# VHH binders against Protein DOG1-like 4 (DOGL4): the designs that were tried, part 43

Target 1, 232 residues: Protein DOG1-like 4 (DOGL4), of Arabidopsis thaliana (Mouse-ear cress) (q84jc2)
Amino acid sequence: MSKMRNLVEEKFLEFYESWVIQLELYLHQLLIAHNNNTMSETELRHLISKLTTHHKAYYTAKWAAIREDVLAFFGSVWLNPLENACSWLTGWKPSMVFRMVDRLRKSRVVLVEAQVKKLEELRVKTKFDEQKIEREMERYQVAMADRKMVELARLGCHVGGESVMVVEAAVRGLSMGLEKMVKAADCVRLKTLKGILDILTPPQCVEFLAAAATFQVQLRRWGNRRHYVTHS

## First folded at step 3 (VHH)

Design n110 (from n8 with K99S F100R Y101F L103Y G104L S105T S106P T107G P108S E109D; framework vhh_7aqx_2)
Fold by ESMFold2-Fast, scan of step 3:
Structure n110 (fold): chain B 232 residues (1-232), chain A 123 residues (1-123)
Amino acid sequence: as target 1 above (232 residues)
Amino acid sequence: QVQLQESGGGLVQAGGSLRLSCTTSGSTFSIYAFSWFRQAPGEEREFVGAITRSGGSTDYADSVKGRFTISRDNAKNTFYLQMNSLKTEDTAVYYCAASRFWYLTPGSDYDYWGQGTQVTVSS
C-alpha cells in the first residue's frame, strides 16, 4: 500500500483520519449544546472557537501538503469515491453552505431582517468569488492545451540534456499555478465560513456548525458503507 | 478601522540580523492573521510570512524559511519579523498587512496595509 502512495499522501491520510475523529467528538458537543438551554453565551462562543480552530488546523496541514504535492489533492486517496464526487477544487463548494442555512431558516432558525440582508450580501459575494476561481481554472485548463505546452509534452517523452530541465521547469510552474488556485478556493471557503459565523448569534452558529459537521460525517459514512452492485 | 505602522528598517551587512516591528492600532478583534510582504524595485509584491492573531500558527515563504521568524506581542499590540542570515537579495521595502479572514494567497487583497519600511542589505 505505501508503495502505491507517495509520502505526502500517507502523511495526510493519517492526519485526516485523526481530524475526522475529532470532528465527530466536536459534533457530539455541538448537538448537546443545541439541546441544552443552560449554556451561557461565553460557553457557546468557546465551543464555536474550538471548531473554528479545528477547521484552521485542517487548512494549515493541507497547505503544507499541497506545497509538497498539490496533485495529491485532485482525486484524494484519503476521501472515498462519494466524497471525491462531491468535491469542488479539492474541497466543499462555498455556495453549498447557503443551502444549509436556508434549510435551517425554514425549520427552526429565527433570523431577523438584518441577518437575512447580510446573508444575501455574503451569498452574492461568495458566488462572485467562486465564479472568479472557476474562470481562472478554465484559463489554466485552456493553457494546458496550448500548442507550446503540447510541444513541451512531446519534448518530455525524450531523455537527456537541456530539454529535461525545460520540461521540469514547466511542470513546476504548473504545480505552482494549481497550488495558487487551491489556496484561493480555500480562502473563499474560510471567508464564507467566517462571514456566516459573524452574522449568526452563538446559538444559531451552533445549529449551523452542527448541520455542517453532520453532513460531512454522514457523507463519509454513506460512501464508506457503499455496496458493490452488478448489472443483472 | 485598523492602522498598521512598520519600524526597524535600515542598512545591514550580508550575514547580519534585523528585526522589523509592526504596531497595530484600532480594534483588532476581527483580525485573524498578520503578514509580512516585501517588494523590490520593478518586482511584484511577494509574501514573506504570516502569523495568526492567537499566535498558534505561522507560515513562511520557502526563500526565508529557517532564516526569518514571525512573532506576536499581544500586550504591545505589535508583531515582529526577525530576519537572520540576511542576503543581498533580501533588499526590499517590507510591508505589514492584516486580514479579517485567515490569510489570503499572496496574489489576493489584504484588508489593511502599512506604509512600508526599507531594508537594504550590503555585500
Scores: ipSAE 0.000, ipTM 0.116, lowest interface PAE 16.0, mean pLDDT 80

Design n111 (from n8 with K99H F100L L103P G104K S106G T107F P108T E109A; framework vhh_7aqx_2)
Fold by ESMFold2-Fast, scan of step 3:
Structure n111 (fold): chain B 232 residues (1-232), chain A 123 residues (1-123)
Amino acid sequence: as target 1 above (232 residues)
Amino acid sequence: QVQLQESGGGLVQAGGSLRLSCTTSGSTFSIYAFSWFRQAPGEEREFVGAITRSGGSTDYADSVKGRFTISRDNAKNTFYLQMNSLKTEDTAVYYCAAHLYWPKSGFTAYDYWGQGTQVTVSS
């Protein structure tokens, strides 16, 4: 069992490091595309498709991993402390991507009134979906703190045999509940991302994806760098 | 599409050394780790050692710890098993294998295997 858990973390760490390196390469391509007015709509759509596929690959890998060990995604070893501190149910908070959308309002590629209205409607819907998941998480945490569950956990720490098996069954149930909530949160993330891309034009999609990738990459770099305070 | 090919097997006396090589062809981007397994006649294949694609982590079966070393040469798309202090019990067909990040055959399964190379250790 311990080797299985360790292997999930090691395997996803290797995957995630490679995934981030590829994201940085795509970010470079997005920035070049943003500065190049000669790219056709077909070329821009192809680049957007590469990013979309890359994000889908992440969720495919994540869902396979959480099936084996969902707890690995709470306080993940492949994320630095800053990235972990900024996580909402094992990933980015869906409504936060609208901060990247706000950058487009100051861009040279101006959003038309119809797009602004659709983006505001999507923002409201995303916030509503977030709140539904937060209420479900609260119910889960209350259930975990229930006196019977606490007593069951204490019993399992001190006795072997059948008591250990009962505690393990309860822990499996809790893990299945967490897996369901993480997948629900990921579905909101994917729906929000798709919704934004469906509203935006290809040049606006490139700018949005560049802003999102820049934030993700910079957050990782900031967290990996420690700033030491020296004597006056 | 990944293909694996072993080389370096042969006959060696107890206490001797051999180095096995496994060359990889095709895309290695999706590979998490490379491993060596062995199979003696009438027995199941057993794990010998593993190295991550990055080379940052290695793992060994208890029976070979301290005697065998696995290493990677990324420039040559090759990984190696250095076998020292060989025992007659190490006699087996040695297979190299590739473990994908998310294998189709299951979490602990290996998707790609070499054809095997015979190692015979005489007393």
Scores: ipSAE 0.000, ipTM 0.217, lowest interface PAE 14.8, mean pLDDT 81

Design n112 (from n8 with K99G F100T Y101W W102L L103F G104R S105Y T107S P108S E109P; framework vhh_7aqx_2)
Fold by ESMFold2-Fast, scan of step 3:
Structure n112 (fold): chain B 232 residues (1-232), chain A 123 residues (1-123)
Amino acid sequence: as target 1 above (232 residues)
Amino acid sequence: QVQLQESGGGLVQAGGSLRLSCTTSGSTFSIYAFSWFRQAPGEEREFVGAITRSGGSTDYADSVKGRFTISRDNAKNTFYLQMNSLKTEDTAVYYCAAGTWLFRYSSSPYDYWGQGTQVTVSS
């Protein structure tokens, strides 16, 4: 129902606004840690764990919400148009984080040979998983245009109870397919994030998480100030 | 409100040196980290160097590493970019930036920016 759909959107909007506020607070702590040469390894690990837990909380809330209404995540009302335009299957594209790591390596972060090798192995695996999901999404889009779906759309023009039930079943099937693909993409995101954090030292993890959070927060700020996008 | 004022730009021959200064207003200088960025005509702003809040760490773009040095003087509310062994490709408008955040992949998120100072390196 549209009323129930709007309730899911309203609840997730409330969650997301609070989640972003907390992300900005954690980002502030990460940047203080980055600029402070006296912070202990234990303090850095604690901060990294706060960020990891915060990201896990996002996916827990997201997966609960998509179970109710996955379509809410395509063109999300809690995201501005710029954030929505930059989305790949309702979130960040997993391979993008390796470009971020490469930029940090060229500017701030020195990695040992063993870390470089592990990052390259992770990059290859992530790209493979990403392409697999893209192929599944392409197949899904083709299936949506097939004769069966077109015929179900035609049946929806008849207000009889049987045709209504057939249309409802088709829409439910469509939503379940999208939910499965969104979860698959989110699993690749979480595995990629964990993989990078497992390879990096605590100070390097702080730099990576600060860069990622900064990009996310700044993309939101630019999009909320629409004139920056229009007049650039 | 915090303001950044740049000085020290000018024309110099390749192999020469320049020292850029960025002076800030207010008593909150010590809470900020500082960066230098540059922008050549038709290009986006490029990161040059940064100094942490404590002054204990500095970082540089690979293109300037070993030639440029960033430093800060909290007593004078000023931070500096010492540029040595200048090359023609160092020609750009140089901007100072201040923030509680150090951003290397984007110039826009900094809290405060200077107006820019032109550095021209002739062959």
Scores: ipSAE 0.000, ipTM 0.097, lowest interface PAE 19.4, mean pLDDT 79

Design n113 (from n8 with K99P F100Y Y101K L103I G104L S105G P108S E109Q; framework vhh_7aqx_2)
Fold by ESMFold2-Fast, scan of step 3:
Structure n113 (fold): chain B 232 residues (1-232), chain A 123 residues (1-123)
Amino acid sequence: as target 1 above (232 residues)
Amino acid sequence: QVQLQESGGGLVQAGGSLRLSCTTSGSTFSIYAFSWFRQAPGEEREFVGAITRSGGSTDYADSVKGRFTISRDNAKNTFYLQMNSLKTEDTAVYYCAAPYKWILGSTSQYDYWGQGTQVTVSS
């Protein structure tokens, strides 16, 4: 084949496209549930469970893929330029979901004081975890720059199989460090989502999930439209 | 203006089959998926199944999974609910639905709903 991606990129691109189509289908169900007062609490819980399972499937597939090639997730080929520009360590920035939670305060479903307190505690914890990861990433980038400079200088006059081994070891070290940071970021994402859903009532969960999915789907559509307009 | 209209309801015997149709009119550009709901007498409206506008993905309630199939006719403004192995508990008014507006803030109050079509399954 004259055009190829690595197998991890091709496999995850196929997975992600199907995953997004299914997310749109679930968003449709969330919107109808939110707009109408006809669904039982049991039915709302089942819908919330479908969304939770769907997100778990994403992280299961992602963690399998990053074990093989974490670099595929930096500048992902399955994301448009707008989605990539909005990414924080291969995904959404955890603290941004609290902007969506703020919309619940203005909804027809009112948050009680106990929920507001728990959400604020979760927000503070999430921001702390986020900043900790950002400091680690900064330190990693500095260490990578120093190592790259030393290796580049050393390789200037000597070539052969030994040079290839040195480069391969450096790439492996880079990949292992990035895997740990991506998994740490994803754990913060999952803890934050679970925490919010545990605090909210089923109707509030539906509204929150609908807002989050709408933002994700709309961002993808805006980016895709812009790409076609600029490419024509 | 978008309108949804169901057809194909009627009386069927347990173990029988029935196909419902939902025909769409007007601009559906802003609609990404279509759903079937049902409501039995004295009960709340429950989800039955959904299909993307493209027909590329479907989802079903556990109670109908394996018995009901949703499909899209690419040449027509119509989607279908094929109901097989019907049970008396499937007796309900069946509605097709689609959301009018995306949630950008805290409120979205409009959906397109059909008039409903009665399905009665006799023992």
Scores: ipSAE 0.196, ipTM 0.657, lowest interface PAE 5.4, mean pLDDT 82
Fold by OpenDDE, second read of step 4:
Structure n113 (fold): chain B 232 residues (1-232), chain A 123 residues (1-123)
Amino acid sequence: as target 1 above (232 residues)
Amino acid sequence: QVQLQESGGGLVQAGGSLRLSCTTSGSTFSIYAFSWFRQAPGEEREFVGAITRSGGSTDYADSVKGRFTISRDNAKNTFYLQMNSLKTEDTAVYYCAAPYKWILGSTSQYDYWGQGTQVTVSS
């Protein structure tokens, strides 16, 4: 279905395009850092900081945008179908990052027992938080179906100014609920990311961030190759 | 597929300046960063710099930082490498490159490369 783009979609699309290409630049730096074992801890930390700041900027922009139109992020026009299909509540699924960590463990990253333990604890916590959000979403969806959607449908059958106002109010209410859910999910993402970075050493952080960025960039590329997405 | 063509290479004296151009064609995937690389004889190809789609951000190798500048003209589908204060060590074949190929492990490759242009800096 062709969705008419609104101002929020257009603005965020532009932002995201810029954000992604900047991410690619950072990815390059991460890979260089990973391959160059001569970088100091200070340098690595600086790089990590740049990446974390970059991610924070994304969520700052996102939260500003969802305040205006959270629905724009459900079926995001700035994402290709593959990216959208891989999205959990408008973003990456928090528990997914642990698969990346596991992969790193099997490759080059040597984790000490204490790190492993902390990561496992974080994994459990993250999964718990995900499930909690999913339950809330289910609850919300049921509530929407039972109440608001019925009201909207009923009101949609009537033509008049008053009906329009009521429908608008109902939609706003629904949007607010969705916004809360999205923010909650994002919080879990951010907490998970922070948790991982706090457990890993700077070199390990670089590897992790590189893997994450690679996944994101490649997912986009693969999706674009299969499905042409019109970007502004 | 993206086709890349470098131009502007040549012989220049140390301390001089040179401007390379890379013209792109056939690109519908403009969301990728464009990059410059160089390869000296007997050495591995090395990263020189990159520019974002919007041109709002750039990244440079430490060896060229402050001397080289990358810019782009979207209307001409061309991006540039302005090289100032050239050194003999800058002698190399310069390549422009487009989107990253699938990254396996810690290695990365670009999907598209130009044919390269020779830059020779004499003492």
Scores: ipSAE 0.006, ipTM 0.212, lowest interface PAE 11.0, mean pLDDT 84

Design n114 (from n8 with K99R F100G Y101F W102Y G104W S105T T107P P108S; framework vhh_7aqx_2)
Fold by ESMFold2-Fast, scan of step 3:
Structure n114 (fold): chain B 232 residues (1-232), chain A 123 residues (1-123)
Amino acid sequence: as target 1 above (232 residues)
Amino acid sequence: QVQLQESGGGLVQAGGSLRLSCTTSGSTFSIYAFSWFRQAPGEEREFVGAITRSGGSTDYADSVKGRFTISRDNAKNTFYLQMNSLKTEDTAVYYCAARGFYLWTSPSEYDYWGQGTQVTVSS
């Protein structure tokens, strides 16, 4: 199934490069909106909707790809080494976005008490859901190291069609487990993003989305340099 | 600073029930979840169950699902583990723990543990 893996990698690479270019264009629009206080609420909501749709398009494409080859997303060829090093279960760590939200609380755009309370409740739930997935990943890794898996690996070293097929079947079973876990993590990401946007006002949503997109775009640019060292 | 103290451990017959309590002191605003862990002799600590600070979400280890229930009473600064249909394999020292937000500070700074309470299930 190595040719099927190559096709998934090629298709998603083409998709991702296009997706990032569009993200940079949306980031430019977010920065203009953030610096210009003359935009109407309707205009801001339209821009926020474009970003939300763009992120949903990413997960639609990702879930189609992982159905075919989830392992392509562990050490992805469309990500540079720095982007891969910063990944948690094939994407951004959900709780990390609250650091960007904390910056809003300390900015000149003031969060009201009711928003702070709702954001804290969402933060608690997000971190709890994240830890639940981490425990499932630990169980998965422990299962990979058990005596039966060690025996299967040993059998796979003896070149014979039947032992190779048994090992390949086991790997497919493990891949299905990983697909379920990746989708669970992505669901936490989408619920976290939606939850934040539902709590924030349109100007606060623009500032939040601009911060998130800026981090993603800059991380890619830093990683694409010959030396990916950040200076203070 | 958060301190945790367990109570309610003891001896119980297989098939019986027992309720553990964990009393918290200090500020809990930086805490997102309270958990129970257990450790049988010669084994590593294993996760038993968790509840969010608000009480709105719970999670359990597969070995205790349907038998154990975790709950919280914030007015009493206490959370509980209700253990039903106890088995001899549930014999362990039970620890309560509090998990902090890693975004506020290091995980080690906000991972608080109680001293443990012994639960012994006899056949």
Scores: ipSAE 0.000, ipTM 0.293, lowest interface PAE 15.7, mean pLDDT 80

Design n115 (from n8 with K99S F100L Y101K W102F L103Y G104W S105G S106T T107P P108H E109A; framework vhh_7aqx_2)
Fold by ESMFold2-Fast, scan of step 3:
Structure n115 (fold): chain B 232 residues (1-232), chain A 123 residues (1-123)
Amino acid sequence: as target 1 above (232 residues)
Amino acid sequence: QVQLQESGGGLVQAGGSLRLSCTTSGSTFSIYAFSWFRQAPGEEREFVGAITRSGGSTDYADSVKGRFTISRDNAKNTFYLQMNSLKTEDTAVYYCAASLKFYWGTPHAYDYWGQGTQVTVSS
């Protein structure tokens, strides 16, 4: 089994499990802060900073890993089937996060009109950036299919080292293209997250981060329970 | 709160073996990876190998693959670098390091460093 797993997959599995455990601890702190209206603005900012640092650590680790093996992130072994089914280009779909923002509009900490306008502007920009990546992904998939057809044709004609070298070069090219696309998608994710946090007050940031973390943790728990029940 | 201390360095002839130890003090629960680096005079610190806190994954520089092995002890406070088939090019000060940052391989990824132990490989 260890030999069947590549080293990048094993390393990121261990990283991700630890990262999620720490996320659950931060979620607990966010929920306490949200329910306790006596925390100072300085204390809330410190908690928000811990969460932003935690998310930045994820992308730092991810980008190091995809440099080595980007394909590990398509059908990831550290994600359950439900988490994989919900992913868009190896992560959350940026525009979907605005559904979580809608909860803030209905919460006890009301958004002012200026914030609502800025969030709508950010939503439009995020959707535009997302669509640009989707167009690139479509073009990449077409090119990938063309390359596979050429590779299959050459493999059918030759059994020698030339076929092996052509396949290896093509695979390296595919991996580099995917790495660029994944990084572009992650940049949209990070810009969207930062944009939302820059618009919101500290109490609203805590509420937003709590909603996002709750969704991520519950999705993982539900998927894990369902998988073991279904396949036991 | 984590401190690292190397031991086991010394003089060894080419083709020989040596085992370095790194003793950790303080809580290692937050540590992601333990690593060995080395530095020859006038050169930058070079990555040698890494092991995750759980011991489940290891990584090695191409120059030492197949010759060096990194491992952790059941005592929870020590990790090792077993060096076999030593070459004169392996002569350096060896440093142990620990990362909180959930990645490895570059010196700036590491939050804690030992003081270093000298390894000299003679011909």
Scores: ipSAE 0.000, ipTM 0.171, lowest interface PAE 15.2, mean pLDDT 81

Design n116 (from n8 with K99E F100W Y101R W102L L103Y G104F S105G T107S P108T E109Q; framework vhh_7aqx_2)
Fold by ESMFold2-Fast, scan of step 3:
Structure n116 (fold): chain B 232 residues (1-232), chain A 123 residues (1-123)
Amino acid sequence: as target 1 above (232 residues)
Amino acid sequence: QVQLQESGGGLVQAGGSLRLSCTTSGSTFSIYAFSWFRQAPGEEREFVGAITRSGGSTDYADSVKGRFTISRDNAKNTFYLQMNSLKTEDTAVYYCAAEWRLYFGSSTQYDYWGQGTQVTVSS
């Protein structure tokens, strides 16, 4: 398992670096489309499709990786300390994206009342889904402190094949529980993203995706600069 | 869009060496991971080797491991397959492929393909 752990971290680091470079290229295209209001709806929908496919590719790669080593995603080596500090269950907190939506109220593209109502309904539903995940996190943490787990930890200090096998089975169970929880959180993220894009018009989608990508790219740049300079 | 073009194929004797090149045009070379595939007459197209975007990791099919080496030169927008200790069984059309995203294992997908270059190994 330790060999597989090192390989998963190395491969996902390379994947993530490539994924972020492509995100920056898409961000450039989104900013051009946002500033040039002569783009057709077909061209805007094509660009939005490129971004949604890009985000789906991230989750496809992530779910393959967590199947092999979910713990790699808690304190990830491909994220700087600032990105890790802003993480909620291995990724962005779903309700936080509504702060990006609030920006649209002040843009040239005005949200109609029907859209505002649907976005508020989605915000409430997203917060409710987050609470469900947070209850699962609490159950997981309580299970870690369970008397049975404490006793298994004590047994793991003793030399013996039977004790080793029992401890390894328990650790495998814990990893499977984390994998299920991370996938549940990712499903809330994808559902929230899809919900927002379904409510917004193509120009509003471009503006929203540009805001989200800008924040992600800038957060990474801020953290990378701090990490480089901090130890002088 | 990325366009791939293979070169360096030809006729070589068993035990010999051959170097294939794949040159790219269009999108930025450095954002892509690259692979080589081959297809012998009447056979399915098979994986030969791959190199990641950074060049930090390589992978090879068991049949070529230790004999073939994949490398990339970002300054020249080119990647290579160095083939040593060639066998008659290596006779095939060799294809280069590129993708900008990575998936783990068999979920790896390739976005762009070259037209192929013939390699013939004589006894």
Scores: ipSAE 0.000, ipTM 0.193, lowest interface PAE 14.4, mean pLDDT 80

Design n117 (from n8 with K99T F100K Y101L L103Y G104I S105G T107P P108S E109G; framework vhh_7aqx_2)
Fold by ESMFold2-Fast, scan of step 3:
Parts: C-alpha cells; structure tokens; sequence
Structure n117 (fold): chain B 232 residues (1-232), chain A 123 residues (1-123)
C-alpha cells in the first residue's frame, strides 16, 4: 500500500505534465511571434485565444480536483519543491504578474498613457483582493487551530466508529474552507489575467504571455535540476 | 488532427449489456486521454467515463459506477465502454472524445469528438 498514490494526485499529475508540455509548445509559438513580429493580427488573436483556453482548461481541471481533495494542492506531488515554495494559495501570486507587465513599459512595444492608467488601476484592485484573501486565510488558520485542538481532545476520549466519524466530519470542514479560499484566489488570478489581456494589444498580449510562460517553464526546470540530485 | 468513430450502439433490453468502441485514425493514439459523454433528447451532454493517457486511471459518473467500464487498446487504436446492467435511463446518444489534457466532467476540455452512436434501452 506504501507504493499506492492518491487517485486525485495520480490524475492531476498526468494532467499537469501534459498541460506543461503543451504550455512549452505554445511558449515556442509565442516566442516566434514576439521575436519576428511577422504574424497578422488575426493570427496573433488566434494564438492568444489558444493560451486563454489552455489556462481555462487548467482551472476547470483544478476545481474538479480540489472538490475531491483540496489538500493535494498544498505540497503538490506534480510540482517540484521550488515550485511549491514559490506558490501563494496553490498557485501564482496575482500581483506578481505586473512585474512582467512592467517590462512591456521598458521594451520597444511601448504602452500608451490610457493603457498605463488602466493597468495601474488593475494592479491596485488586484493587490486589494489579494490582501482580502490573506486576511480570510489568517482567520481560517486561527479557527482551524481551535477546531484541531477540540478534535485532538475528542480523539483521545473516543474509540471506534464514532471517533472515526468525528474525524471525517472535521476533515470535511477543513477541506471545504480551504476549497473556498483556493477558488477565491483562483478567481483573482483569472480576473487579473483577463484584465491584463483586455487592456493590451495583441502583440503586447503575446509578449506578456511569453514572459509569464517563460517564467513558469524556467522555474520548473530550475527546480527539477535541484530535485535530480541527492542533498549534499 | 485525429478522427474519432463510434460503433456498437443499438437496441438492448433493460438489464442487458452493450460494448461501445471508439476507433481513432493515425499513430498518435497513445498521446490522448479519452472520455465518453452521452446526451439524451432535450438535455446537455453529460460525462460518463474517462481513461488517462497511460491507462493507469479511470473515472466514472456516479450514475454508472459499478456498471460501466472504460478501457483502451493502444495496439488497435481503439477505446471501449463496456455497459452492463443497462437501465432505460441510459438511453442516449453516446459520444467519444479525445484530449491531450486530462480532466473530468467538462466537454469544453476536449478537442476531438465522434459523431455519436445511439443506445436505446427498452423495458
């Protein structure tokens, strides 16, 4: 039994590996489009649409999986230790993508004043939503500690099936709370991504998506190199 | 670029069995995860079952768990839905679907679809 993996972990591991391979393929296409600037607006919009559909597929799969086992997303087996260390509520920190946006302002693909203003408004809103979720997580952790203490005491006082049922109920409560928090964080991620793409032109969207995908792919490669060798 | 073709549908009495097949064109079968969906008249397409690219994991809708089994045969570029203990409620057009990505319960994640095969379960 020690060699058996959780079914949710097995399914999502296979999904995620395939999803990342496809992301790398799309990244290659984004880099070609960005570096050569020879594609038509229609071709660029089609490529951007493929990336947005790809990200939507990720969140569809994630939300199905967290309904079954949200804890699988805290210390995920499909992520290496570096990816897990860099996670904020099971994914990328929404405000961090604006670092990639800042590079667009300093590149040859200059942003017009109206875009800069809208991006700054989105950045402020994203940071506010992020902080709201962080406060909710703090409240959850405090409440969870009290519930765990009560549950630990009860576990010591009960034996057999009734004790098992109480533990299962407590775990379901914990999971439901975490599921709501993770979905809230993912909603901020999706709103931030959509907001940025709605503000940017197609060539700017390509550059932004290329920067984001490059960071994600390189972080995975750096972490996999470390994971390859036994600790010294 | 993959074409999907269902076969094995038909009329069967309640309590009976049917085996649906979905054949794919080309030598790329092993890179896809496969699912079965069904659609009754006036209803949306609903998830029935899925099998991962490796064949190591399967998943089923609660309504068919214990009665239906999904499997794949990479040598034949075919995957199957074995339907046992059929109920009149199982009457629907059954669709096979393929994706390079694995996830359950959403038609929007599938890039390739068959044309459908009718399954009718009489009392």
Amino acid sequence: as target 1 above (232 residues)
Amino acid sequence: QVQLQESGGGLVQAGGSLRLSCTTSGSTFSIYAFSWFRQAPGEEREFVGAITRSGGSTDYADSVKGRFTISRDNAKNTFYLQMNSLKTEDTAVYYCAATKLWYIGSPSGYDYWGQGTQVTVSS
Scores: ipSAE 0.000, ipTM 0.191, lowest interface PAE 13.1, mean pLDDT 81

Design n12 (framework vhh_7aqx_2)
Fold by ESMFold2-Fast, scan of step 3:
Structure n12 (fold): chain B 232 residues (1-232), chain A 123 residues (1-123)
Amino acid sequence: as target 1 above (232 residues)
Amino acid sequence: QVQLQESGGGLVQAGGSLRLSCTTSGFTFSKYAFSWFRQAPGEEREFVGAISWSGGYTDYADSVKGRFTISRDNAKNTFYLQMNSLKTEDTAVYYCAASRIFYTGKPSAYDYWGQGTQVTVSS
């Protein structure tokens, strides 16, 4: 384990803890806005902009970190086991947010037919992009299992400078491929989020963002409060 | 309401040292990450160094590594940039900045900024 890998994990852990604390503060503002129907459209748009900027800041920091060590994002130390178990290619699965939109529609959000049609079109596009990434990941895993990679693994068990160099080159190739896939998945996440916010009215955006932030915050709290009484 | 105020700038000869301070008010100091940026005449604002909200992580531009040190004092609501082995190329207006998120390199990511303090390195 390199010192540089440890630094990436420590830096992103501090960033993520601060980012989640700010998300909870924004969630509080979203809940106030949702419950108090007195905020102007300008005030609501400003609050939505704060959340959008906050999510963009996350991906900017993440992409800088994965450039240094993408493997840190597979089984992240800044996420609890429950958060890690719910992860799809280092983050939330893009199509799952449409289940949240559907639940809001049934209980609180009054969507007009034009919005429903646009959301369904976005859902189909998102699922298509998601499946494309899943196919690339499958191809990557198949390539790792082929004869060349098996041979490289065998060479890595042979102590010596040449074997070490070959294994390190293979690991670097793995990391570069994973970085591209993670960035592709994150682009789908950002496009999906932007697409939903573009379709919804400002009050509906506030309700959607509040629901999303509530789920993220509660998932973290549920995982953190888990009793470690496991026998194995 | 929120203010960041730099101090400690001035004229110094090459090879000398200066310590910049940034005193803050109007927010909870311990919950913010802090950075220093600088801007030379005719150039864009560039990142110099950063310190996380916990103080457990620091980051520096390659041009200043080993010469500059960033630190914070939560009791005084102040953070510092210790500048050693100064070069003429370090001549710039130095800005302090605060962000809820520990994040480097992009001025647009910072919530609050100071007015700037001039550092001039001669000879």
Scores: ipSAE 0.005, ipTM 0.249, lowest interface PAE 11.9, mean pLDDT 82

